# Designs tried in a protein design chat: VHH binders against Transcription initiation factor IIB (tfb). Part 1

No score or structure here was measured in a lab: all are predicted.

Target 1, 335 residues: Transcription initiation factor IIB (tfb), of Methanocaldococcus jannaschii (q58192)
Amino acid sequence: SVDYNEPIIIKENGEIKVVKIGELIDKIIENSENIRREGILEIAKCKGIEVIAFNSNYKFKFMPVSEVSRHPVSEMFEIVVEGNKKVRVTRSHSVFTIRDNEVVPIRVDELKVGDILVLAKELPNIEEDIEIDKKFSKILGYIIAEGYYDDKKIVLSYDYNEKEFINETIDYFKSLNSDITIYSKDLNIQIEVKNKKIINLLKKLRVKNKRIPSIIFKSPYEIKKSFIDGIFNGKDAKVFVSKELAEDVIFLLLQIKENATINKKSINDIEVYEVRRITNIYTNRKLEKLINSDFIFLKIKEINKVEPTSGYAYDLTVPNAENFVAGFGGFVLHN
Positions, changes and structure headers below are counted from each chain's first letter, unless a header gives other numbers; antibody chains aren't numbered by Kabat.
F stands for the ipSAE by ESMFold2-Fast; E and O both for that by ESMFold2, at different seeds; each is averaged over both directions (binder to target, target to binder). V2 = 0.75 x the mean of E and O + 0.25 x the DockQ between their complexes.
[cut] stands for letters that were removed.
Atom coordinates printed by the task and the answers are left out, and those that the model quotes come from them; centres of patches stay.

## First folded at step 1 (VHH)

Design C01 (framework vhh_5c3l_4)
Fold by ESMFold2-Fast, scan of step 1:
Structure C01 (fold): chain B 335 residues (1-335), chain A 118 residues (1-118)
Amino acid sequence: as target 1 above (335 residues)
Amino acid sequence: QVQLQESGGGLVQPGGSLRLSCAASGFTFSDYAMSWVRQAPGKGLEVVSDISYSGGSTTYADSVKGRFTISRDNAKNTLYLQMNSLKPEDTAVYYCAKDYGWSEFDYRGPGTQVTVSS
């Protein structure tokens, strides 16, 4: 079982989003008419939700969840692998490792620093034909990472050295007959855009919550890539974002065969995540090449005993797969 | 096959300067962010600097900020590190790196020794 705060990417009613597993499961249990109790376990049936799991060919796909469960817990272990990807799991939970070139489950209490764990290298890239272009997608990413909007305007801030991205932004909004005001002070450029149709679209996408909208997780490859370029300030190596946005970004990167490293920082007692983009990983993984999988193999750097975030540990059942992807960085976990 | 080859290290006095180069081959250099990583005697690996695939964005460790400058020439498949105002604590083997810190098989060159001593 995993901690309340572990991120999981789900598909529900045609929408794709990243949620906290504990939040998802608590709602299902609370809304269930029939909760089955087995010892300390509370179990509920689940319908209409898909999670990512691998099949017998070591390829990821969305698969339906049949049941969810939770149980009280007093301790957990945080496993940190290379790139500072991390997951909090119970002692008896199994993750996947490599033994004799085979992917096999291993219990958390049998793990040691230096062991190899299986994580997602590549997630299913759902591509629906949508009516947003590459330029808007890039600007949308930047709005989510850096900007804000209200009922009257969109505000974007740039460093003077970002001339190319500034001009790209201005040209885009001019092409949409927007009212644009540009302010310059010292080494900063601020662009205010007034366009009611675009503001209404941002509202519909719920962009103010600073999360990646479902439509982006379902967009064509080029739209996803442009969105990520916007998140990374017009293609910078690193970006500083909230934990939830960092989690969203990792899952989106995995859909386009990219990855990132993560570093937790504290600025004025506020938790911030530094995400460093890795734009191509296929040339660096001999183990992945040998088995032609959607997996990446990363060494454990730390195993730390931690307190559970809630009173519970959480699990879900994916029939016929007996695995799912969750955690900060896309860990493969055994059911 | 990814190959990275560093050059430009050596002995330098405190306050001096060195420019490191890294020749990259076996992959599309212009598609990847690159790093300079160092290891001082008896210490772990430290990321010194990162640069985006286009060169438009850079980051630096606090220990070197204002003294070191990372750059790249995508036409020549070459990564650079300009090191100014060198201090004895900068003594380390410096590695050019791709995918550092997140995989078992991160690609680093053989490294180039930088010694800052009088």
Scores: ipSAE 0.000, ipTM 0.158, lowest interface PAE 16.0, mean pLDDT 83

Design C02 (framework vhh_5c3l_4)
Fold by ESMFold2-Fast, scan of step 1:
Structure C02 (fold): chain B 335 residues (1-335), chain A 119 residues (1-119)
Amino acid sequence: as target 1 above (335 residues)
Amino acid sequence: QVQLQESGGGLVQPGGSLRLSCAASGFTFSSYWMSWVRQAPGKGLEVVSDISGSGDSTTYADSVKGRFTISRDNAKNTLYLQMNSLKPEDTAVYYCARGYDYEWGFDYRGPGTQVTVSS
C-alpha cells in the first residue's frame, strides 16, 4: 500500500488526469454503499476508473480497477531512486525488481540501497480524435508554467533571447485578431493579449489550476510534444514548478517517450520542484536487450522512514495484471 | 491533536474479569480501525484485538480468543475491551491504539493502563 499523496494517472469518464491516490480512494470509499472489511482492510468496489498496468508482454496500458482499499498505518518508507524519483510505501508492499533476468515482485522490507527497481520508461500515448492547433498547445504549456490570465487579458513574460518563441506567440494571437500590447523592461518582454474567446477556452480548461488539462493527455504526439516545449520555455532544459505540475509533467513526458530528473528545492521559503528534461533516454544496453519492455531499471539511492500523510495506506486491484503505476516518476507496484 | 486515554486497569484474581475503556478525541473516531495492544514485562508488543471503524469486523490473538471481546461506541468515541477468565499470563500494560499494524507499530497510542493478574 502507498501513501495518500502518491500521484497516479487515471482515466475516468473519458478524462485522463493525475490525482492523489488517497484522495481518489477516500472519495470512492466514502461514496460506497457497501464496504467490505477483511482484517484491517476497508475495501470498496470501483467502476469506471482505469489505471496504468503492464500485461504479460511487459507493455503498459490502461486497465480497469475492480476494487480499492485502505488500512491504518503508523509509518511509511520513502524509496528514492536515480533521478530522484520517489514513492512512499508500506513495509509489506511489493515493488518490482529483476532477478535471474525476470521481473519479479519484492517486498519493501527486503529492499536495500543499491537494489534495482522497475519504473515506467514509456506510457501508452493515447491519441483521441482531438484537433487543437500545435502553436496553441505550445502557448498553453507556457501559460500553465509561467503565465496567467484574468477576465480581460493573458499575460506572458519572456527573456529577450527567446525571439523565435516571442514571434510565434505574437503571430498566433494576431492570426486570431487579438489585441496585443508588448512591454519591454531591461531584458524582459511582457506580452498582454486580449481575446475573449481564448480566455473563455482557458477557463474551460481550468488553466488557473496550473495542472495539465485532460485534453493534452489525450492529444496526438505532436500536440503533446509542443505542449511540453511550452512548459520548458521552448528551449530550456529545466523548469521550476509546483509538485503537482511536476507530477503531471513526468507522466506526460513518459507518454512521448521522454523522461526527467526531479529535485526538490526551496525558493523564498516555497517548496518547488526542478524538472530536468531528458529527450533521449539511454538505459543500460544489456538490460534493454534482455527485456523488450516499457520499463526502465533504476538503482535505489535512499530508503527513508517517513510519517504517513494520513491515517491510512492505500491500494487498488487491477484484475489479471496484479500491478499498477503510481508514485513520483512512475513506479511499478504489485497488487 | 489526537488523544487516546485508557482506563479500567487494576489488580484482579485469576479467573476474574476487567473491562478496559479508551476515550478518543481529536479525530473522526468512526473512520479508523482501533486496536488493543499489550506489553508484558520483558516482552515485545502483542496485538490483542482489532476492530473496524463500523464495528462489523474484529480480530483476536490466539492467546485471548474466547476470553476477550473488543467493542466500540462511535457515538461516545469510546473503545472497549472486555476481559474474562483472566490468567497470570495476561499481566501487561494495555494500550489503546489507532493505526496499529503487526509490522508497522502505532500511529497513536494512549499512555497505557496496567493490568495485573495475581493470586
Scores: ipSAE 0.000, ipTM 0.107, lowest interface PAE 20.0, mean pLDDT 83

Design C03 (framework vhh_5c3l_4)
Fold by ESMFold2-Fast, scan of step 1:
Structure C03 (fold): chain B 335 residues (1-335), chain A 119 residues (1-119)
Amino acid sequence: as target 1 above (335 residues)
Amino acid sequence: QVQLQESGGGLVQPGGSLRLSCAASGFTFSDYYMSWVRQAPGKGLEVVSDISWSGGSTTYADSVKGRFTISRDNAKNTLYLQMNSLKPEDTAVYYCAKEIYDSSGYDYRGPGTQVTVSS
């Protein structure tokens, strides 16, 4: 079982998004008319929700969830692997490791620092025919990372030394016959854009929540790539004040065959997350069986006993896989 | 005790050459794939090149193909990276990395060596 706050990417009614597993499961249980109790477990049937899991070919795909469960818990263990990817799990939960050249489950209480764990190297790249172009996708990334909007305007903030991105933004909105006002103060540039059509599109995409919209997770590779370039302002690293947005970004990177390291930092007593992109991840050729897998194998750096976020631990049943992907960085978890 | 110690970095002009070395100890060097990984200022980690345990198979990032050559001397427990036709964009800290046992990951045990390509 995993902690309330662990991120999981789901598909529901054709929409793809990242949610907190505890929030998802609590909602299903509380809205269920038929909750089964087994000892301390509360179990509810689940319909219409898919999560990412691997099957016998070691490739990830969306697979249906049959049941969700929760149970009281008094302790959790935070597993931190290389690149500072992390997940909080109960002592008796199983993750995946390699033993005798096979991918096998192993209980958390059997793990030691230095052991290797299975994580996602690549996630399914769902590509639907959508009607947004690369320029809009990049600007959408900027708005989510650096901007806001209201009924009258879109506001984007830049450092003055981002002249290329500033000019790209201005040219894009001018090409749409937008009203643009530019403010400069010291080393900061603020661009205000008035365009009713674009504001209505942002409202439709629910951009105010500062999360990656479902349409992006379902977009063609080029659209996803442009969106990421917008989020990162053309750089390889970005500091996020929102852990949830950082989690969204990690899952999106995995869909475009990129990976990242995570560094938790404190700036002015605020916890922030620096995500650094990694390109050119090479597959180990020692394990022929796994050379075409969607897996990356990372060494455990730390195992820490921590308090549960909600007092509950959560689990999913994926009947045709017996596993699912969750956690900050995409851990493969047994049931 | 696993240890990786890089050397051979420095300041070089565009078009120049450098040879990096990595002295490995504390494990059976000939049983592991080895990699060179770099991090440019303000950028993420990039795997530059990998070499199989015997040296019979090598892989290169597109950014360095035709310019860099990875090699190893299993008798001396040493990994090398010959860097030719260096470009300003090759400026980075270069790390010697041992792959995690039978995996696709990497373990950065070395402190790295700085390569600066500037006129």
Scores: ipSAE 0.000, ipTM 0.130, lowest interface PAE 20.3, mean pLDDT 84

Design C04 (framework vhh_5c3l_4)
Fold by ESMFold2-Fast, scan of step 1:
Structure C04 (fold): chain B 335 residues (1-335), chain A 119 residues (1-119)
Amino acid sequence: as target 1 above (335 residues)
Amino acid sequence: QVQLQESGGGLVQPGGSLRLSCAASGFTFSSYEMSWVRQAPGKGLEVVSDISGSGGYTTYADSVKGRFTISRDNAKNTLYLQMNSLKPEDTAVYYCATGFEYSDYLDYRGPGTQVTVSS
C-alpha cells in the first residue's frame, strides 16, 4: 500500500491525468454504495479507470483497475533511489528488485540501502489524432510553467538574455492579431498579451490549475516534445514550486523516452523541486533477458520512517498484471 | 498612437562620429525595450543595439561592438546612439524601434535617418 500523496497517471473516460492515489481512492470508496470489509480493509469495485502496468513482456501499457482499497496505517516508509526519485509505502507492500538476473517482488521490510529497485525507463506514448499547433504547444508549456492569465490578458516573464524565445513568443501572438505590451526591468522582461480567443482556449484547457492538460498526454510525440521545451525554456533543468506540476512533467518525459533526476531545494524558505532532463538513458546494469524491457534499475539511497499523510494506506488491483506504476519518478509496485 | 522620430543623421568621413536621437511618444517609454536597427543599400534589416527599459542592460551587434554606445533618457523619452570610428560599411538608414532583433515590434519604428560614411 502507498501513501495518500503518491502520484499515479490514470486514464478515465478517454482523459489522461496525474492524480494523488489517496484522493482518487477516497472518492471512489466514499461514493460507493457497496463497500466490502475484510478485517481492517475497505474495498470498493472500480470501473472505467486504467493505470499503467507491465505485461509478461516487461512492457508498460494502460490496464483496467478492478478494485481499490484503503486501510488504517500508523507507519510509512519513504524509499529514495538514485536520481532522488521517491515513493512512500507500507512495510508489508512489495516492490520489484533483481535477484539472480530475474525481476522479482520484494517486501519493503526486506529492503536495504544499496538494493536495486525496478522503475519505469519509459511509459506508453499515447498518440491520438489530435491536431495541435507546435508553436501553441510550446507557448502553452511556458504559460503553465511561468505565466498567468485573467479575463483581459496573458502575462509571461523572461530573463533579458532569452531573446530568441521572447521573439518567438511575440511573433506567435502577433500572427494571431494579438495586442501586445512589453515591460522591462533589469534582467527581466514581462510580456502582456490581449487575445480573447486564446484566453478562452486557456480557460477551456483549465491552465490556471498549473497542471499538464490531458490533451498533451494524448498528443503526437512532436507536440509533447514542443510542450516540454516550453516548460524547460530551452534549458536542461527547471525549478518547480508546484510538486504536482513536477510530477506531471516526469510522467510526460517518460512518455517521450526521456528521464529526469529530482533535487529538492529550499529557496526563500519555500520547498521547490529542480527537475533535470536525461535524454540518453539506459539501465545501470546490462541484463541480457531485460534488454528490451521498459525498466530502469536504480539503487536505494535512503529508507526513512515517515508519518502517513492521511491515516490511511492505499492500494489498487490490476487483475491482468498484479502491478502498477506510481510514485515520484515512476516506481513499479506489486499488486 | 506610438510615435518614434529619429534625428542626427548626415554625411561624415571615415573615422568620424555621429550621435543619433529618437524622440518617443504615445506610450510609457521607461517600460519598453528600445533598439537601433539599420538597413544598408541592398541589404536586409540589422539590429545594431538594444537597451532595457531601465537602461541597465544593453547588447550590441559584433559589427559595432566597441564603437557604438546606446543610451536612454527616460525623463525626456529619448533614445540615443553614439557612433564613433565610423566606417563606410556603417552607411545605412538608421531606425529607432521597440522590441528585439527579429521581433515584429520593429513595426513601431520611426521613418529613419540616413547615415552616409564617405571620403
Scores: ipSAE 0.000, ipTM 0.123, lowest interface PAE 18.9, mean pLDDT 84

Design C05 (framework vhh_5c3l_4)
Fold by ESMFold2-Fast, scan of step 1:
Structure C05 (fold): chain B 335 residues (1-335), chain A 120 residues (1-120)
Amino acid sequence: as target 1 above (335 residues)
Amino acid sequence: QVQLQESGGGLVQPGGSLRLSCAASGFTFDDYAMSWVRQAPGKGLEVVSDISSSGSYTTYADSVKGRFTISRDNAKNTLYLQMNSLKPEDTAVYYCARDYEILTGYFDYRGPGTQVTVSS
């Protein structure tokens, strides 16, 4: 079982989004008219939700969830692997490791620092026939990472040295016949854009939540890539974002066969996450049988005992797979 | 071919007022945001005020807030800067500029400038 705050990417009613597993399961259980109790477990039927899992061919795909469950827990363990990817799990939960050149489940309480864990290298790249302007996709990423909007204007801020991206942004909004005002203060340049049609589109996409919209997770590769370029300010290898946006970004990167390292920082007593983009992932840990798998193999750096976020641990039943992908960085978990 | 021509500068005593004008030609004036930028002797460029293409939104540098007012007349293709309560530190060459190009004070087009001197 996993902690309340573990991110999981789901498909529900045609929408793809990243949610906290505990929030998802608590909502299902609390709104269920028929909760089953088996010992300490509270179990509810689940309908219309898909999560990422693999079959015996070692390829990931969305698969339906049949049941969700939670149980009280007093201790949890945070496993941190290379790249600072991390997941919080109970001692009796099984993850996947390599033993005798085979991928096998192993209980958390049998793990030690230096062991190898299985994580996602590639996630399903869902590409619906959605027509999105490539330049809009990039600007949308930047608005989510760096900007804001209200009913009258979009505001984007830049450092004075970001010459090419400033010009690209100005040219894009000029091409839409937008009203643009440019403001300078200290070493910062602020661009204010008035375009009611674009503002209404941002409202429909719920961009004020500072999360990646579902339409991006379902868009063609080129649109996803442009969006990510916007998140990373066009040329930057790293970005500082909230935990929730960092989780969204890593799942989107995995869909386009990219990756990232994560580093937790504190700025003015506010928790932020530094996400460093990796466009060409390399590992020297190879298994002949898994050379065409969607897996990457990362070494455990730390195992820490931590407090459970909600007092509960959570699990999903995925029929025919008995596994699912969750956690900050896409861990493969056995169920 | 874009042309911007400033006028209205001159010598004025501290506490006085001046109104600068910029005549624009060679482009559709009401499609572009405009700025007033100044350069004091021996110093770099400072953006003092910006105005949107419609004239509905304006910004000001902290050094001139409450004293300067930017406006435009799109029918006449003219940009204005009303300068009140002038101080010796406002002495500079003032430029009319069309949008930023790459950096603060870097524009795709600016005029030749008009000298403002505040001295008793």
Scores: ipSAE 0.000, ipTM 0.106, lowest interface PAE 19.6, mean pLDDT 84

Design C06 (framework vhh_5c3l_4)
Fold by ESMFold2-Fast, scan of step 1:
Structure C06 (fold): chain B 335 residues (1-335), chain A 120 residues (1-120)
Amino acid sequence: as target 1 above (335 residues)
Amino acid sequence: QVQLQESGGGLVQPGGSLRLSCAASGFTFSSYAMSWVRQAPGKGLEVVSDISDSGGYTTYADSVKGRFTISRDNAKNTLYLQMNSLKPEDTAVYYCAKSWSGYYDEFDYRGPGTQVTVSS
């Protein structure tokens, strides 16, 4: 079982999004008219939700969840691997490791620092026919990461050194016949865009929640890549104040066959997350039988006992796979 | 017509100093942030320093921080760059640039440049 706050990417009614596993399961159990109880375990049937799991060919795909469960818990363990990817799990839960050139499950309480765990190298890249261009996608990423909007305007802020991106932004909104007002104060440029049609589109995409919209998770590779470039402002690293947005970004990177390292920092007593893109997988260990797998193999750096977030631990059943992907960085977990 | 004219470049020995000036005309100088930008032989443009419209805020590239000082005189429409402890790698053509004018087609307008050579 996993902690309440563990991120999981799901597909529901054709929409793809990242959610907290505990929030998802609590809602399903709360809305269930028939909860099965087995000892301390509460179980509910699940319909219409898919999660990512690997099949017998070691390839990831979305697979349906048949049941969800939760049980009271008093202790939890945080496993941190290379690149500072992390997941919080109970001692009896199994993750995947390599033994005698085979991918096998191993219980958390049998793990030691230095052991190798299986994580996602790449996730299914869903590419639907979507009519959004690369320029809009990039600017949408920047709005979500750095901008805001209200009923009258979209506001974006830049340093004077970002001349190319400032011009790209101005040209884009001018091409949409927008009213643009530009303010310069000290070494900052603020661009205010007045375009009610674009503002209504941002409202429809719910970008005020500062999460990656479902349409982006389902877009073509070039649109996803451009969106990420907007989030990172063309750079390889970005500091996020929102853990949820950082988690969204990690899952999106995995869909375009990119990976990242995570560094949690404290700035003015506020937790921030630095995500650094990496296209080279420095610790990828190829096994002859796993040459075409979607896996990356990373060493455990730390195993820490931590407090459970909600007093419950959570699990889900994926028939025929007996595994699923979750956690900050895409861990493969056994059912 | 916007005009920027640099002066003060020349040949100087390593460890020496130079002061560049830029005379601006054709726009309201006090309303715009200004920059010094350089281009070394075979390399792209590098922004070495920026100064806000009031002069209250400045930035410097890591390569020149602690050695160069940007300043301005809004009454005289003049931008300055004091360059101390010059190194051979500071050899470049230095341009005075209007960082932005309110229209994308006028962004980062620069003067003709002044050559700075740091050698024996």
Scores: ipSAE 0.000, ipTM 0.192, lowest interface PAE 16.6, mean pLDDT 84

Design C07 (framework vhh_5c3l_4)
Fold by ESMFold2-Fast, scan of step 1:
Structure C07 (fold): chain B 335 residues (1-335), chain A 119 residues (1-119)
Amino acid sequence: as target 1 above (335 residues)
Amino acid sequence: QVQLQESGGGLVQPGGSLRLSCAASGFTFSEYGMSWVRQAPGKGLEVVSDISGSGGSTTYADSVKGRFTISRDNAKNTLYLQMNSLKPEDTAVYYCARVEWYGDSFDYRGPGTQVTVSS
């Protein structure tokens, strides 16, 4: 079982989004008319929700969840692997490792620093026809990472030396017959854009929550890539974002066969995450050849005892797969 | 004892070509994956291309796909990067790196060779 705050990417009612597993499961259980109790377990049926799992050839796909469960816990363990990817799990839960050239489950209480764990290298790239073009997708990423908007205007701030991206932004909004006002002060350029159609689109996509919109997770590869370029301010190797946006970014990167390292920082008592983009992953080529898969194999750096976030641990049942992907960085978990 | 030494960099016009070489010593070259990694002025490290120990598998960053070719000669303990249709954006210090067996990181990197693409 996993902690309340562990991120999981789900598909529900045609939307793809990253949620906290505990928030999802608590809502299902609390809204259930029939909760089955087995010892300390509270179990409820689940319909209409899919999660990422593998079932054959070690390739990931969305698969339906049949049941969710939770149980009280007093302790949890945080496993940190290379790239500072992490997941909080109970002692008796199983993750996946390599033994005798096979991907096999191993209990958390049997793990040691230096052991190899299985994480996602590549997630299913869902590609639907959408109306968002590459230029808007890049600007949308920048708005989510760094920009602001209200009912009347979009505000984007740049350093004077970012002339190429400034001009790209201005040219794009001019092509849409937008009202543009440019302010300069010292070495900073601020662009204010008035365009009711674009502002209404931002509202429809719920951009003020500073999360990746569902439509981006379902977009063509080029749209996803442009969006990510916008998140990273076109040229930057790293970005500082909230935990939730960092989680979204990791799952989106995995859909386009990219990855990132994560570094937790505290600024004015606010938790932020430095996400450093990796466009090409170098993994153990020998292990990858032994198992032709969507997996990456990473060493455990730390195992720490931590407090449970909600007093509960959470689990999902995915029929015929006996696994699912969750955690900060996409861990493969046995169920 | 592990040593990696790049060569072949220089100044070239846009649209031109360069071939980088990396001489490796101090380990069994054929048993390790190798990478070319670059760093442009004021930017972070970008992985350009990688190649498996046997040479049977290669990958490329989207920025260089179709223009660059990675290859290796295990009998000579040498890694190559053929760079065609060079752009000003390819200006960087290029590093030869050995891929660590149990991770997505490099355990050894050469001192680098400068590639400058300008008109």
Scores: ipSAE 0.000, ipTM 0.148, lowest interface PAE 17.9, mean pLDDT 84

Design C08 (framework vhh_5c3l_4)
Fold by ESMFold2-Fast, scan of step 1:
Structure C08 (fold): chain B 335 residues (1-335), chain A 120 residues (1-120)
Amino acid sequence: as target 1 above (335 residues)
Amino acid sequence: QVQLQESGGGLVQPGGSLRLSCAASGFTFSRYAMSWVRQAPGKGLEVVSDISGSGYSTTYADSVKGRFTISRDNAKNTLYLQMNSLKPEDTAVYYCAKRGYSYWGSFDYRGPGTQVTVSS
C-alpha cells in the first residue's frame, strides 16, 4: 500500500490527469454503496478509471482498475532513488527489482540501500488532434507557471533576458488581433492581453489550479514539447512552489521520452522543488531482453521511516497486470 | 472586499533585522502579483520589491538588493518581507500592496502600513 499523497496519473471519462491516490480512493470508497470489509481493510469496486501498468512486452499502457482499498496504518517508508525520485509505501508492499536478469517483485521490508528498483523511463504518449497550436501551447505553459488570467485579461510576466520568448508572445497575440498592453520596469516586462475567445478557452482548460490540463496530456508530441518549453522558459531546470505542478511536469516529461531529477529545497522556510530535465539518459543497467522496455533502473539512496500523511494506506487492483505506476518520478509498484 | 493588513514593524538598531508580514483576504491571493512599497516622511512612494503570483519572479529596488527578500505563502494568503542589515535610510512606513491589471506603477489596494524605524 502507498501513502495518501502519492501522485498517480489516471484516465477517467476520457480525461487524463494526475491525482493524489488517497484522494481518489477515499472518494470512491465514501461514495460506494457496497463496501467489502476484510478485517481492517475496506474494499470498493471501481469503474471507469484506468491507471498506467506494464504489459508482457514491458511496455506501459492505461489499464482498468477493478477495485480500490484502504486500511489504517501507523508507519510508512519513504524510498529515495537516484535523481531523488521518491515514493512512500508500507513495509509489506512490493516494488520491482532485477534478479538474474528478470524483473521481479520484492517487499519493501527486504530492501536495502544500494538495491536497484524499476521505474518508468517513458509513459504512453497519447496523441489526439486538438485546436491549439505550438505557440499557444508554449504560452499556456508560461501562464500556468508564471502568469494569471481572469474574465477580462491574461497577464504574463518576464525577465528582460527572455527577449526571444517576450517577442514570440507579443507576435503571437498580435497575430490574433488581441488588445495588448506592454509594461516595462527596469529589467521586468509585463504583457497584458485582452481576447475574449482565448480567455474562454483558458477557462475550459482549468488553468486556475496551477495544474497541467488534460488536453495537454492528450496532445501531439510537438504540442507537449512546446508546453514544457513554456513551463521551463527554454531552460533545463525550473523551481516549483507547487508540488502538484512539479508532479504533473514529471509525468508529462515521461510521455515525451524525457526524464528529470528532483531536488527538494527550502527557501525562506518554503518547501520548493527543482526539476531538472535530462536530455541524455545514461544507465549502466541495460539488459538485452529489456533494451526496448519502458523501464529505467535506479539505485536506492535512502530508506526512511516517515509518518503517514493520513490515517490510511492505499492500494488498487489492476486485473491482468498486477502492477501500476505511481509516486514522484514514476515508480512501478506491485499490485 | 479586499483587505491587506501589515505587521512586524517596529524600532530596530542599525544592522538589525525585521520580518514584515501581510495578511490578505477578499481575493484569490495566488493570482495576483504583490509588492512592498515604502514611504519615508515627506518623500514619495518607493517600490521596494515585487513578487509574481506563483512566487517565481521577484524584483528589488537597488537600495535594498542583497539585503531584503520578498516571499509569499499562497496557502496562508500571506506576503513576507525579510529585511536584513537594516540602515537608517530604511526608516519608512511599509505598505503591502496588491497590483491590479496595471502592474507597473498602479496598485489596486494597499494596506494601512506598518512603521519601521532604524535608529540607535
Scores: ipSAE 0.000, ipTM 0.103, lowest interface PAE 18.3, mean pLDDT 83

